VH-VL binders against Endoplasmic reticulum disulfide reductase DNAJC10 (DNAJC10). Designs and how they scored, part 2

Target 1, 103 residues: Endoplasmic reticulum disulfide reductase DNAJC10 (DNAJC10), of Homo sapiens (Human) (q8ixb1r130to232)
Amino acid sequence: EIITLERREFDAAVNSGELWFVNFYSPGCSHCHDLAPTWRDFAKEVDGLLRIGAVNCGDDRMLCRMKGVNSYPSLFIFRSGMAPVKYHGDRSKESLVSFAMQH

## First folded at step 15 (VH-VL)

Design a6 (from z3 with heavy chain K98R, light chain T33N)
Fold by ESMFold2, look of step 15:
Structure a6 (fold): chain C 103 residues (1-103), chain A 123 residues (1-123), chain B 112 residues (1-112)
Amino acid sequence: as target 1 above (103 residues)
Amino acid sequence: EVQLVESGGDLVQPGRSLRLSCAASGFTFSYYYMSWVRQAPGKGLEWVATISGSGGSTYYADSVKGRFTISRDNAKNSLYLQMNSLRVEDTALYYCAREGYDYEYFDDAFDIWGQGTLVTVSS
Amino acid sequence: DVLMTQSPLSLPVTPGEPASISCRSSQSLLHSNGYNYLYWYLQKPGQSPQLLIYLGSNRASGVPDRFSGSGSGTDFTLKISRVEAEDVGVYYCMQALEYPYTFGQGTKVEIK
């Protein structure tokens, strides 16, 4: 499942000890719209293996800026005690799975 | 094609209320932060309030906080500013502005402005 | 609040001459994400403001290349390489790093 993370809960979730892969997106971004179906399919494929999140930067852009987002979409892995790792690959489900499994 | 049209400006006495409207067309309204920016006669620009695309977050200038309420109706493509307890210093041309330009990299520029609606507060 | 200070406040020019407008902020507008949250707008006589420059140095769509923005942190400059008659109006800088968003006082550019 894809868990929508808002400011109040974000830090507690990503510092919970679980591995999180988070999609920071903007409603006005066409690349974000293009990613949405793939992100949903990815979330189903890795369900139970890691936590999948989304942040709507159209609702709280300041949270996204605090987390270092400077373009949309931005995809990050969060693991407690480590710096977030940004995904720079193509947006296919296969590449997303491969990246997630490396971490 | 992309348009913002403000309405509801009027001449009113101090202490009264007004409701400003902004009709949006030519774009998906709910995707964008929307703002009100005002300009007193012969003066510069002053940001008044901002609302997120969903309406879940609102922000106000200190000079209007507690008196003005920004809201939106995404089904009607409309932005509102409820202005209560009006003061002479609220006299200004009120612009509706869309926030968003380069959605791959940023989304907080005022890229579309209406022509404004004039609010005059005097006795 | 981030104070935005423009200079000069009045700038008479003749067509064909360069023009330069300074904007200084009371705190750095450079965010850790790498962007300067500084914007320039032009309000031509009798018109609504229009976006000229976003994120310090990028021209908005349809803005002529005689307009350029530069600077980082607290000190920013808008330059017009050769002023045309249609460039008259009031130029405003704005920060959008944090709320409340704040504008400079404006610089009136006029033909002398």
Scores: ipSAE 0.392, ipTM 0.830, lowest interface PAE 2.9, mean pLDDT 90
Fold by OpenDDE, last read:
Structure a6 (fold): chain C 103 residues (1-103), chain A 123 residues (1-123), chain B 112 residues (1-112)
Amino acid sequence: as target 1 above (103 residues)
Amino acid sequence: EVQLVESGGDLVQPGRSLRLSCAASGFTFSYYYMSWVRQAPGKGLEWVATISGSGGSTYYADSVKGRFTISRDNAKNSLYLQMNSLRVEDTALYYCAREGYDYEYFDDAFDIWGQGTLVTVSS
Amino acid sequence: DVLMTQSPLSLPVTPGEPASISCRSSQSLLHSNGYNYLYWYLQKPGQSPQLLIYLGSNRASGVPDRFSGSGSGTDFTLKISRVEAEDVGVYYCMQALEYPYTFGQGTKVEIK
């Protein structure tokens, strides 16, 4: 359901032709913990419609930097051949679903 | 009560091995990258090695690569530095340091430092 | 490796007077994410280093507001608006943009 992405597989995954919504988080981030349940529920809601990913920036912060992350959590939409789109909306399931369906 | 306490420093001859330890307390150890930074007597600071929270990623200065191994035991809140094939130029006060000031932002500053443990390599 | 160059290496200051330390990097420390990965540390005599400034311009907790970090890219400055006796020590800049992390040579601030 939620796919943990590591450095070596990240680019291949997000360029696979499928739409990816990726949560860049850090284990020590309080807001990341707050989002975690919502992200899980969101992932279930959109299962089969797009790919849901997660990157543990605590394991590879350089990967997160490379992807333009400058705060936690950071949510990005990835689609092959397109620039990533950062999500700036409410961190509610409804808002996440709405955003995902627009892409 | 966040603190780091280094130990294991000693006087050894060149070519010998030594293992340093760093005991962490007061924070969730596994959440943080940890590093060793050394300072030769009367000299500046030199980064030695860094290890990710999970221990899955390690990084080394060229001066110690192949000789030093950084590791951690998150269950014991401990950071280690295995130093093999020690050289005279490895003589320094070795600090363990926590990386990361605020995990709400993308920062990896050395915000917590130990008191250091002295390693002296001499013939 | 990113070369960090501080100037001056020695800085005698009269109490109450301002101080300024320069740190230059051999390549830009400004990441595309908008952050400058430049840090300032102070090592007071007989003590461990302590964080002063993170990401170029942010004061660490407990750091007096007389300290300020500025700059971007390859040129950074640490300023002390009014030097106090307790500010004596060696100041280091450090880049954490990429491995290996590299420090400047250090600037020894002393009271005249």
Scores: ipSAE 0.826, ipTM 0.936, lowest interface PAE 0.7, mean pLDDT 95
Fold by OpenDDE, last read:
Structure a6 (fold): chain C 103 residues (1-103), chain A 123 residues (1-123), chain B 112 residues (1-112)
Amino acid sequence: as target 1 above (103 residues)
Amino acid sequence: EVQLVESGGDLVQPGRSLRLSCAASGFTFSYYYMSWVRQAPGKGLEWVATISGSGGSTYYADSVKGRFTISRDNAKNSLYLQMNSLRVEDTALYYCAREGYDYEYFDDAFDIWGQGTLVTVSS
Amino acid sequence: DVLMTQSPLSLPVTPGEPASISCRSSQSLLHSNGYNYLYWYLQKPGQSPQLLIYLGSNRASGVPDRFSGSGSGTDFTLKISRVEAEDVGVYYCMQALEYPYTFGQGTKVEIK
């Protein structure tokens, strides 16, 4: 359900034509840990509606930087041919679902 | 207390190999990028190599690429630098450094440094 | 490689007076994410380097407020409002925008 994206497949994935909601996180990030359960529940709820991704910035910090990440966690919507959209809302499942369904 | 302690520095002849170690304590080691930075006697700082938290990504200065290997053992909270084919110009105090983490910033700062271990390459 | 150039290389200062060190990069260190990947370190005599400023203008924990970093793009400045004896050492700027990380030559701050 949650697909871990690495540098090699990231662009191909987010440009596949499907809508992607990607969590850029770092293992040492307390807020990332707080979000993790919510993200899992969110992913389950929207399964089949869009693609849910995760990028471990602790493994490839430069990838995250390349994608415009400047803090953790960072949540972005990706769609082919469009600029990524950063999520700035509440990190609750309900808010995430609402945001995802708007895109 | 957050601490890095280097070891393994020695006097060796050119062409020899040496392995440096860095013992980390006081923090979750695997969460951090770690680096080696060296300083030749009386000279400035030179970045040598960096390794990601998981060890999946490594980066090297051109001056050491192909000769040095950075690695880590997260279970042992240890960072290593395998130095092969040592050259006189590799003579330096080698620092182990943590690339600090701050969730508010995408930061690459060396926020923790060890005391350094001296590597001398001389014929 | 990004070339980092510091000026001056030697800076004698009278205690209580301000000090200013310049760091210039051969290319902009301002990333599209809005951050300048420029860092300042101080290496006191006989000690390991210590972080002073990160991302151009943020003081590291425990760093006195007499230290300040400013600048953006290719030109950066470290300022000490009132130099104290404990500020003696070599100051280095470093870019971490891209690999290889590169340091300036260092600026040796001494008390007159």
Scores: ipSAE 0.824, ipTM 0.936, lowest interface PAE 0.7, mean pLDDT 95
Fold by ESMFold2, last read:
Structure a6 (fold): chain C 103 residues (1-103), chain A 123 residues (1-123), chain B 112 residues (1-112)
Amino acid sequence: as target 1 above (103 residues)
Amino acid sequence: EVQLVESGGDLVQPGRSLRLSCAASGFTFSYYYMSWVRQAPGKGLEWVATISGSGGSTYYADSVKGRFTISRDNAKNSLYLQMNSLRVEDTALYYCAREGYDYEYFDDAFDIWGQGTLVTVSS
Amino acid sequence: DVLMTQSPLSLPVTPGEPASISCRSSQSLLHSNGYNYLYWYLQKPGQSPQLLIYLGSNRASGVPDRFSGSGSGTDFTLKISRVEAEDVGVYYCMQALEYPYTFGQGTKVEIK
């Protein structure tokens, strides 16, 4: 399942010791709309292997800015004790799975 | 055509209340942060308040915090500013402004402005 | 609060000549994400403000190429390569790095 993360819970979730792959998006972003179905399919495929999150930057743009987001969508892996890792690949499900499995 | 139309400006006495409205058309209103920016006669621009697209986050200038409430009704494509305990220094032309320019990259520029509604607070 | 200081406050210009407006912030506007959260607006006489430049140097749609923004950190400049009569009005810089958003005091550009 895709967990929507808000400011109150974000840091606790990504520092929980679980691996998180988080989609930072904006509701008005065309590339974000294009990604949404693929992100859902990806979340189903990796269910139980890692946590899948989403942050609506249209609700709290300052949270996204604080996390280093400079464009939408931005996809990051978070793990407690490690620097976040930004995904730079194409937005296919296969590439997302490959990247997640490296971590 | 993208439009913002403000209304509700009036002449009122200090200590009274006033509600401003801004009607939006020509774009998906709920996607955008919306702001009020004011300009006292012959003076510069002052940011007043901002509300997120969903209405879940609000921000205020210190000069109005506790007295003004920004709100929106996305079903009516409308932005509001409830102004309580008005002071003479609140006298200004109040603009409704859309925040957003390039949704893939940036969403905090005031890219569309209304024509403003005049609020005069005078004894 | 981030203080924004413009200079000059009044700028009489001759048509066809260049003009330059400075904006200085009390804190760096360069975020760790690589962007300067600095914006320029023009308010022509009797009109609402209009966006000219976003994020320090990017020209808004429909803005003539004689307008350019430059600078980083705390020192920013708006340049008009050849001033035209339609460019008269008050120019404002604004920071949006953090709330409260703050404007400079404005620079009134007038034709001599």
Scores: ipSAE 0.399, ipTM 0.841, lowest interface PAE 3.2, mean pLDDT 90
Fold by ESMFold2, fold request of step 17:
Structure a6 (fold): chain C 103 residues (1-103), chain A 123 residues (1-123), chain B 112 residues (1-112)
Amino acid sequence: as target 1 above (103 residues)
Amino acid sequence: EVQLVESGGDLVQPGRSLRLSCAASGFTFSYYYMSWVRQAPGKGLEWVATISGSGGSTYYADSVKGRFTISRDNAKNSLYLQMNSLRVEDTALYYCAREGYDYEYFDDAFDIWGQGTLVTVSS
Amino acid sequence: DVLMTQSPLSLPVTPGEPASISCRSSQSLLHSNGYNYLYWYLQKPGQSPQLLIYLGSNRASGVPDRFSGSGSGTDFTLKISRVEAEDVGVYYCMQALEYPYTFGQGTKVEIK
């Protein structure tokens, strides 16, 4: 399942000790709309293996800015005690799974 | 054609209330942060308040916190500013402004402005 | 709050000549995401403001190429390479790095 993260719960979630893969998106962004079905399929495929999150930057632009987002969508791996890792690969489900398994 | 049209400005006494409206057309209203920006006669621009596309986040200038409430009705494509406990220093032309320019990269420029509605607070 | 200071506040110009407006912020506007959150607006006489420059140096759509923005951090400049009569009005810089968003005092550009 894809868990929508808001400002108050974001830090507690990504520091919970579990691996999080988070999609920072904007509702008006065409590339975000293009990613949405792939992101949903990815979340189903890795359910129970890692946590899948989403942040609506249209609702809290400043949270996204504070996390270093400078374009939409931006995909990051978060793990407690480590710097976030931005995903720079193509947006296929297979590449997302491969990246997640490296972490 | 993208348009913003403000209304509701009036001459009122200090301590009274007013509600400003801004009618939006020509774009998907719910996608955009919306703001009120004011300009006192002969003075510069002052940001007043901002609301997120869904209405879930609101932000206010310190000078209006606790007195003004920004809100929106996405079904009516309308932005509002409820102004309570008005003071003489609230006298200004109030602009409705859309925040957003390119949702892939930058989304905080005031790219569309209305014509403004004048609020005068005087005894 | 981030204080925005413009200079000069009044700028009489001769058409065809260059013009330059300075904007200084009390804090760096360069965010760790790589952008300077600095914007320039023009308010022509009797009109609403219009966006000229976003993120420090990018011209908004339809803005003539005689306008350019430069600078980073705390010191920003708007240049007009050759002023035209239609360029008169009040120019404002604005920061959008953090709330409250704040404007400079404005620079009134007018024909001598």
Scores: ipSAE 0.371, ipTM 0.827, lowest interface PAE 3.2, mean pLDDT 90

Design a6 (from z3 with heavy chain K98R, light chain T33N)
Fold by OpenDDE, fold request of step 17:
Structure a6 (fold): chain C 103 residues (1-103), chain A 123 residues (1-123), chain B 112 residues (1-112)
Amino acid sequence: as target 1 above (103 residues)
Amino acid sequence: EVQLVESGGDLVQPGRSLRLSCAASGFTFSYYYMSWVRQAPGKGLEWVATISGSGGSTYYADSVKGRFTISRDNAKNSLYLQMNSLRVEDTALYYCAREGYDYEYFDDAFDIWGQGTLVTVSS
Amino acid sequence: DVLMTQSPLSLPVTPGEPASISCRSSQSLLHSNGYNYLYWYLQKPGQSPQLLIYLGSNRASGVPDRFSGSGSGTDFTLKISRVEAEDVGVYYCMQALEYPYTFGQGTKVEIK
């Protein structure tokens, strides 16, 4: 399940003790649209292993900026007590799963 | 062609209300933050208000907060500025501006501007 | 509010000569994400403003390469390598780091 995160609940969610992999996207972003189906399939495959989130930067771009986003889409892993880790790999399901399982 | 066309500017007395409109064309309107920027005669530029693509978030300059309301109708590709309790210092050319230069990287620049519509507040 | 200060406010130039405009912000516009949220606009006589530079140093589409933006943090500069008659107008810097967005006073560039 992909959880849509808003500003009010973001910090509480990513600091809950669970591992989060969050997709920061913009509605007008073509690459975001390309990633969307892959992200959905990825979320299904890792269901129960970690939390999958999504942030609509079109609704709150300042939230995205605060989290260090400077391009769309941006994928970050969040774990309590640790600095966020930005994903720089291929945007394929296989690569996403591999990266997620390493954390 | 991408363009913005403002309308609604008029001469009104202080305390009156006025509604400005901005018609957008040539792009997917709902994907962009939209803003109003004004310029008093012979003066510089002043940011007035901004609204997110969905309309869920709005931001206002302190000088107009509580008096002006920015809104949009994405089905009509239109941006609005409802101006209440107008003051003489609100006299200005009001520009409609699109925020967003590149969806892949940033969307903060005013990359498209309308021709402006003149609002004059005078007794 | 972030105060934007331009200098000079008036800049007479001879065609073919270079021009330089300074913009200073009261606080750093460099975000932790690596971007400087500083923009330059030109308003030619009788026209609407137009975007020249975004994020401090990036030239907008259609902007001649004689225009360049530089700087980081609190000090920024717009340079015109060789001024042309069509470059006459008022130049504004603007910060979009935080609300409210704020503009500099504007620099009026005129031909001597």
Scores: ipSAE 0.821, ipTM 0.934, lowest interface PAE 0.7, mean pLDDT 95
Fold by OpenDDE, fold request of step 17:
Structure a6 (fold): chain C 103 residues (1-103), chain A 123 residues (1-123), chain B 112 residues (1-112)
Amino acid sequence: as target 1 above (103 residues)
Amino acid sequence: EVQLVESGGDLVQPGRSLRLSCAASGFTFSYYYMSWVRQAPGKGLEWVATISGSGGSTYYADSVKGRFTISRDNAKNSLYLQMNSLRVEDTALYYCAREGYDYEYFDDAFDIWGQGTLVTVSS
Amino acid sequence: DVLMTQSPLSLPVTPGEPASISCRSSQSLLHSNGYNYLYWYLQKPGQSPQLLIYLGSNRASGVPDRFSGSGSGTDFTLKISRVEAEDVGVYYCMQALEYPYTFGQGTKVEIK
């Protein structure tokens, strides 16, 4: 359900024509740990409606930087042919679902 | 207490190999990128290599690419630098350094340094 | 590679007086994410380097407020408002915008 994206397949994935919601996180980030359970629950709830991704910035921080990440966690919506949209809302499952469904 | 302790420095002849070690303690080792930075006697600092927390990504200075290999054993909280085909210009104090300061925003700074281990390459 | 150029390379200072060190990069260190990937380190005599400033203008923990970093893009400055004896050492700027990481030549600060 949650697809771990690496540099090699990132662009191909988010430009596949499907809507992607991607969590850019770091393993040592406390807020990332807080979000992790919520992200898993969110992914289950929207399964089949859009693609849910995760990028471990602890493995490739340059990829994260290239994608505009300047804090952890960072959540972005990707749709082919469109500029990524950063999520700035509260990190509750309900808010995440609401945001995802409006895109 | 957070600390890094290097070891393995020695006097060797050109063309020989040497393996440096860095023992980390006081923090979750696998969460951090780790690097080697060297300093030739009386000279400035030179970045040598960097490895990601998981060890999946490695980066090298052109001066050591193909000769040096950075690796880590997270179970042992250890960082390594395998140095092959050593040259006289590789002579330096080799520092182990942790990359990271604030997991929430950045992890690019060398915020923790070891005492260094001296590598001397001489005929 | 990004070339880092410091000036001056030697800086004699009288205790209590201010000091200023410049660091110039061959390309902008300001990323589109809003950060300047410029760092300052101090290596005191006989010691390992220590972090002073991160991301151009932020003091690391434990660094006295007499130290300040400023600048953006390609021009950066480290200032010491009132130099103390314990500030003696070699100061290095470093870019971490891209690999390879590159350091300036270092600026040796000494007491006159």
Scores: ipSAE 0.826, ipTM 0.936, lowest interface PAE 0.7, mean pLDDT 95
Fold by ESMFold2, last read:
Structure a6 (fold): chain C 103 residues (1-103), chain A 123 residues (1-123), chain B 112 residues (1-112)
Amino acid sequence: as target 1 above (103 residues)
Amino acid sequence: EVQLVESGGDLVQPGRSLRLSCAASGFTFSYYYMSWVRQAPGKGLEWVATISGSGGSTYYADSVKGRFTISRDNAKNSLYLQMNSLRVEDTALYYCAREGYDYEYFDDAFDIWGQGTLVTVSS
Amino acid sequence: DVLMTQSPLSLPVTPGEPASISCRSSQSLLHSNGYNYLYWYLQKPGQSPQLLIYLGSNRASGVPDRFSGSGSGTDFTLKISRVEAEDVGVYYCMQALEYPYTFGQGTKVEIK
């Protein structure tokens, strides 16, 4: 399932020891709307392998700014004790799965 | 067309209250942070308050904290400023402003402004 | 709070000549995400402000290319390569790196 992360729980979740793939998005962003169905399908395909999160930057843009987000959507992998890894690839389900499997 | 229209400015005595409204049209109101910015007669611009698209986050200038409350009603495409305990130094033209130049980046640019509503506080 | 200081405060100009307005901030406006959170507005006489430049150097839609923004960190400049009569008004810089958002004092540009 896709877990919506708000400011209160964000750091605890991504530092929990589980692998997180997080979609930083905005409700007004057309590319974010285009990604949404693919993100849902991706989350179903990798269920149980890693945690899938989303952050609504339209609700708290300062949280996203603090995490280094400078455009929407931005997709990051978080692992406890390691620097976040930004996804730079194609936004297809196949490419997202391939990237997640590398990590 | 994209438009912001303020109303509710008036002449009032110090210590009184006033409620400003801003009607938005031509865009999806709930997507945008909205702000009030004021300009005292003959003076520069001063940011007053900001509210997030959902209304879940609010921010205030120190000069108005505890006296002013920003709010919004997304079903009515309306932004509000409740101004209590008004002081002479609150005298200004109050602008409603939309924050967000590029949909995809949600920056803090005031890209759309209303024409303002005048609040005069004098005894 | 971030203090924004503009100079000059008054700028008489001759049409066709360049003009330059300086804005300095009391702390860096460059965020680790790579953006300078600095904005320029023009308020023409009797009108609401209008956005000219966002994020330090990007022209807003419909703004003529004679306007340009430059600078980074604490020192920013708005340039008008060839001033026209419709460019008169008060120019403001603003920072939006952190709350409270703050404006410079304004620079009044007028035709000599």
Scores: ipSAE 0.363, ipTM 0.823, lowest interface PAE 3.1, mean pLDDT 89
Fold by ESMFold2, fold request of step 17:
Structure a6 (fold): chain C 103 residues (1-103), chain A 123 residues (1-123), chain B 112 residues (1-112)
Amino acid sequence: as target 1 above (103 residues)
Amino acid sequence: EVQLVESGGDLVQPGRSLRLSCAASGFTFSYYYMSWVRQAPGKGLEWVATISGSGGSTYYADSVKGRFTISRDNAKNSLYLQMNSLRVEDTALYYCAREGYDYEYFDDAFDIWGQGTLVTVSS
Amino acid sequence: DVLMTQSPLSLPVTPGEPASISCRSSQSLLHSNGYNYLYWYLQKPGQSPQLLIYLGSNRASGVPDRFSGSGSGTDFTLKISRVEAEDVGVYYCMQALEYPYTFGQGTKVEIK
């Protein structure tokens, strides 16, 4: 449902031709813990429409840094051939769905 | 109280091995990157090795690659440094350090340090 | 490896006066994410190091506001606006942009 992406698989996944919405998080981050249930509900609601990923920056901080993450959580849309798009909205399920549908 | 306590430092001859331990308390150990930093007597600080919260990623200074192994046991809240093929230049006070983070905005400053354990490599 | 160069290496001070320590890196520490990965630590005599400044200019928790960090890219400065006797020790800058993490040589601050 939510696919955990590690360094070796990240680029292949987000360049697969499918639309990816990825949550870059840290296990010690309180806002990341607050987002987790909403992210799971969002993933269920959009299942089959786009791919939902997560990256544990607590396990590979340098991958997150290389992708431009400077705070946690950071939510990005990836589409092959295009620059990643960072989500800046509130963290409600409705806003996440709206943002995903714009893409 | 957040605390790091190192142990295992000793006087050994070149070529021998030692294992250092660091006991952590007062925080959720598995959430944090942990590091070893050393300081030769009268000298400055040198980063030695870092391990991720789960232990899935490890990084080493070039001077210790292939000889030192950083590891952790999250069930025991413990960090380790296995030091093989010790050399005179490895003589130092070895600190255990936590890489802290502030709410979501940084996560790689050494915000908590232990008192250190002394390793002396001499004939 | 990123070389970190501090100056001066020895800094005698009079309490109540300002002090300034320079740190230069061999390559820019400013990442495209907007942060400078530069840190300052103080090691008081007989003690473990303690964090003073993170990400170039942010004071760590409990650090007095007489300490300030500034600079970007390759040139960074730690300032103490009014030195107190308790500020004696060795100050280190460190980069954490890339492994291996590297420290400057240290600046020994002592009372004249």
Scores: ipSAE 0.325, ipTM 0.819, lowest interface PAE 3.9, mean pLDDT 89
Fold by OpenDDE, look of step 15:
Structure a6 (fold): chain C 103 residues (1-103), chain A 123 residues (1-123), chain B 112 residues (1-112)
Amino acid sequence: as target 1 above (103 residues)
Amino acid sequence: EVQLVESGGDLVQPGRSLRLSCAASGFTFSYYYMSWVRQAPGKGLEWVATISGSGGSTYYADSVKGRFTISRDNAKNSLYLQMNSLRVEDTALYYCAREGYDYEYFDDAFDIWGQGTLVTVSS
Amino acid sequence: DVLMTQSPLSLPVTPGEPASISCRSSQSLLHSNGYNYLYWYLQKPGQSPQLLIYLGSNRASGVPDRFSGSGSGTDFTLKISRVEAEDVGVYYCMQALEYPYTFGQGTKVEIK
């Protein structure tokens, strides 16, 4: 399941001790629209293995800035006590799964 | 064609209220932050207020905070500015502007502007 | 609030000559995400403002390459390599790093 994260709950979620993979997107972003189906399929495949999140930067772009987002979509992995890791790979389900399993 | 058209400007006395409207066309309105920017006669530009695409977040200049309310109706592709307790210093041409340029990288620039609607507050 | 200071406020230019406008901010506009949230607008006589430069150094669509933006942090510059008659108007810098958004005073560019 993809969990929409808002500003108030973001830090608590990503510092919960679970591994989070978060998609920072904007509604007007064409590449975000392209990724959306893949992200949904990815979330289903890794269900129970890690937490999948989404942040709508169109609702709170300052939150996205605070998290270091400078393009859409931006994909980051969060783990408690560690610096976030930005994903730079192919936006295919297989690549996303591979990356997630490495963390 | 992308277009913004303001309306509602008028001559009013101090303390009165006025509601401005901005009609948007040619783009998916709900995807964009929208803003009001005003310009007093012969003066520079002054940011007034901003509202997020969903309308969930609003931001105001201190000069209008508590008096002005920015809102939007995405179903009508319309932006509004409710102005209460108007002051002489609120006299200006009020522009509505779209925030956003390239969604792959940013959405902060005022890339589309209306023609403006004139608000005159005078005793 | 972030104070934006432009100089000069009036800039008479001979056609074909270069022009340069400075914009200084009271605090750095460079965000940790790597962007400078500085924008340049031109308001031609009797018209609405139009976007020229975004994020400090990027020309908006349709903007001639004679326009260029540079700078980072607190000091920014808009340059026109060869001023044309159509470039007459008031130029504004604006920061969008934080609310409230703030504009410079404007620089009036005129033909001598």
Scores: ipSAE 0.800, ipTM 0.932, lowest interface PAE 0.7, mean pLDDT 95

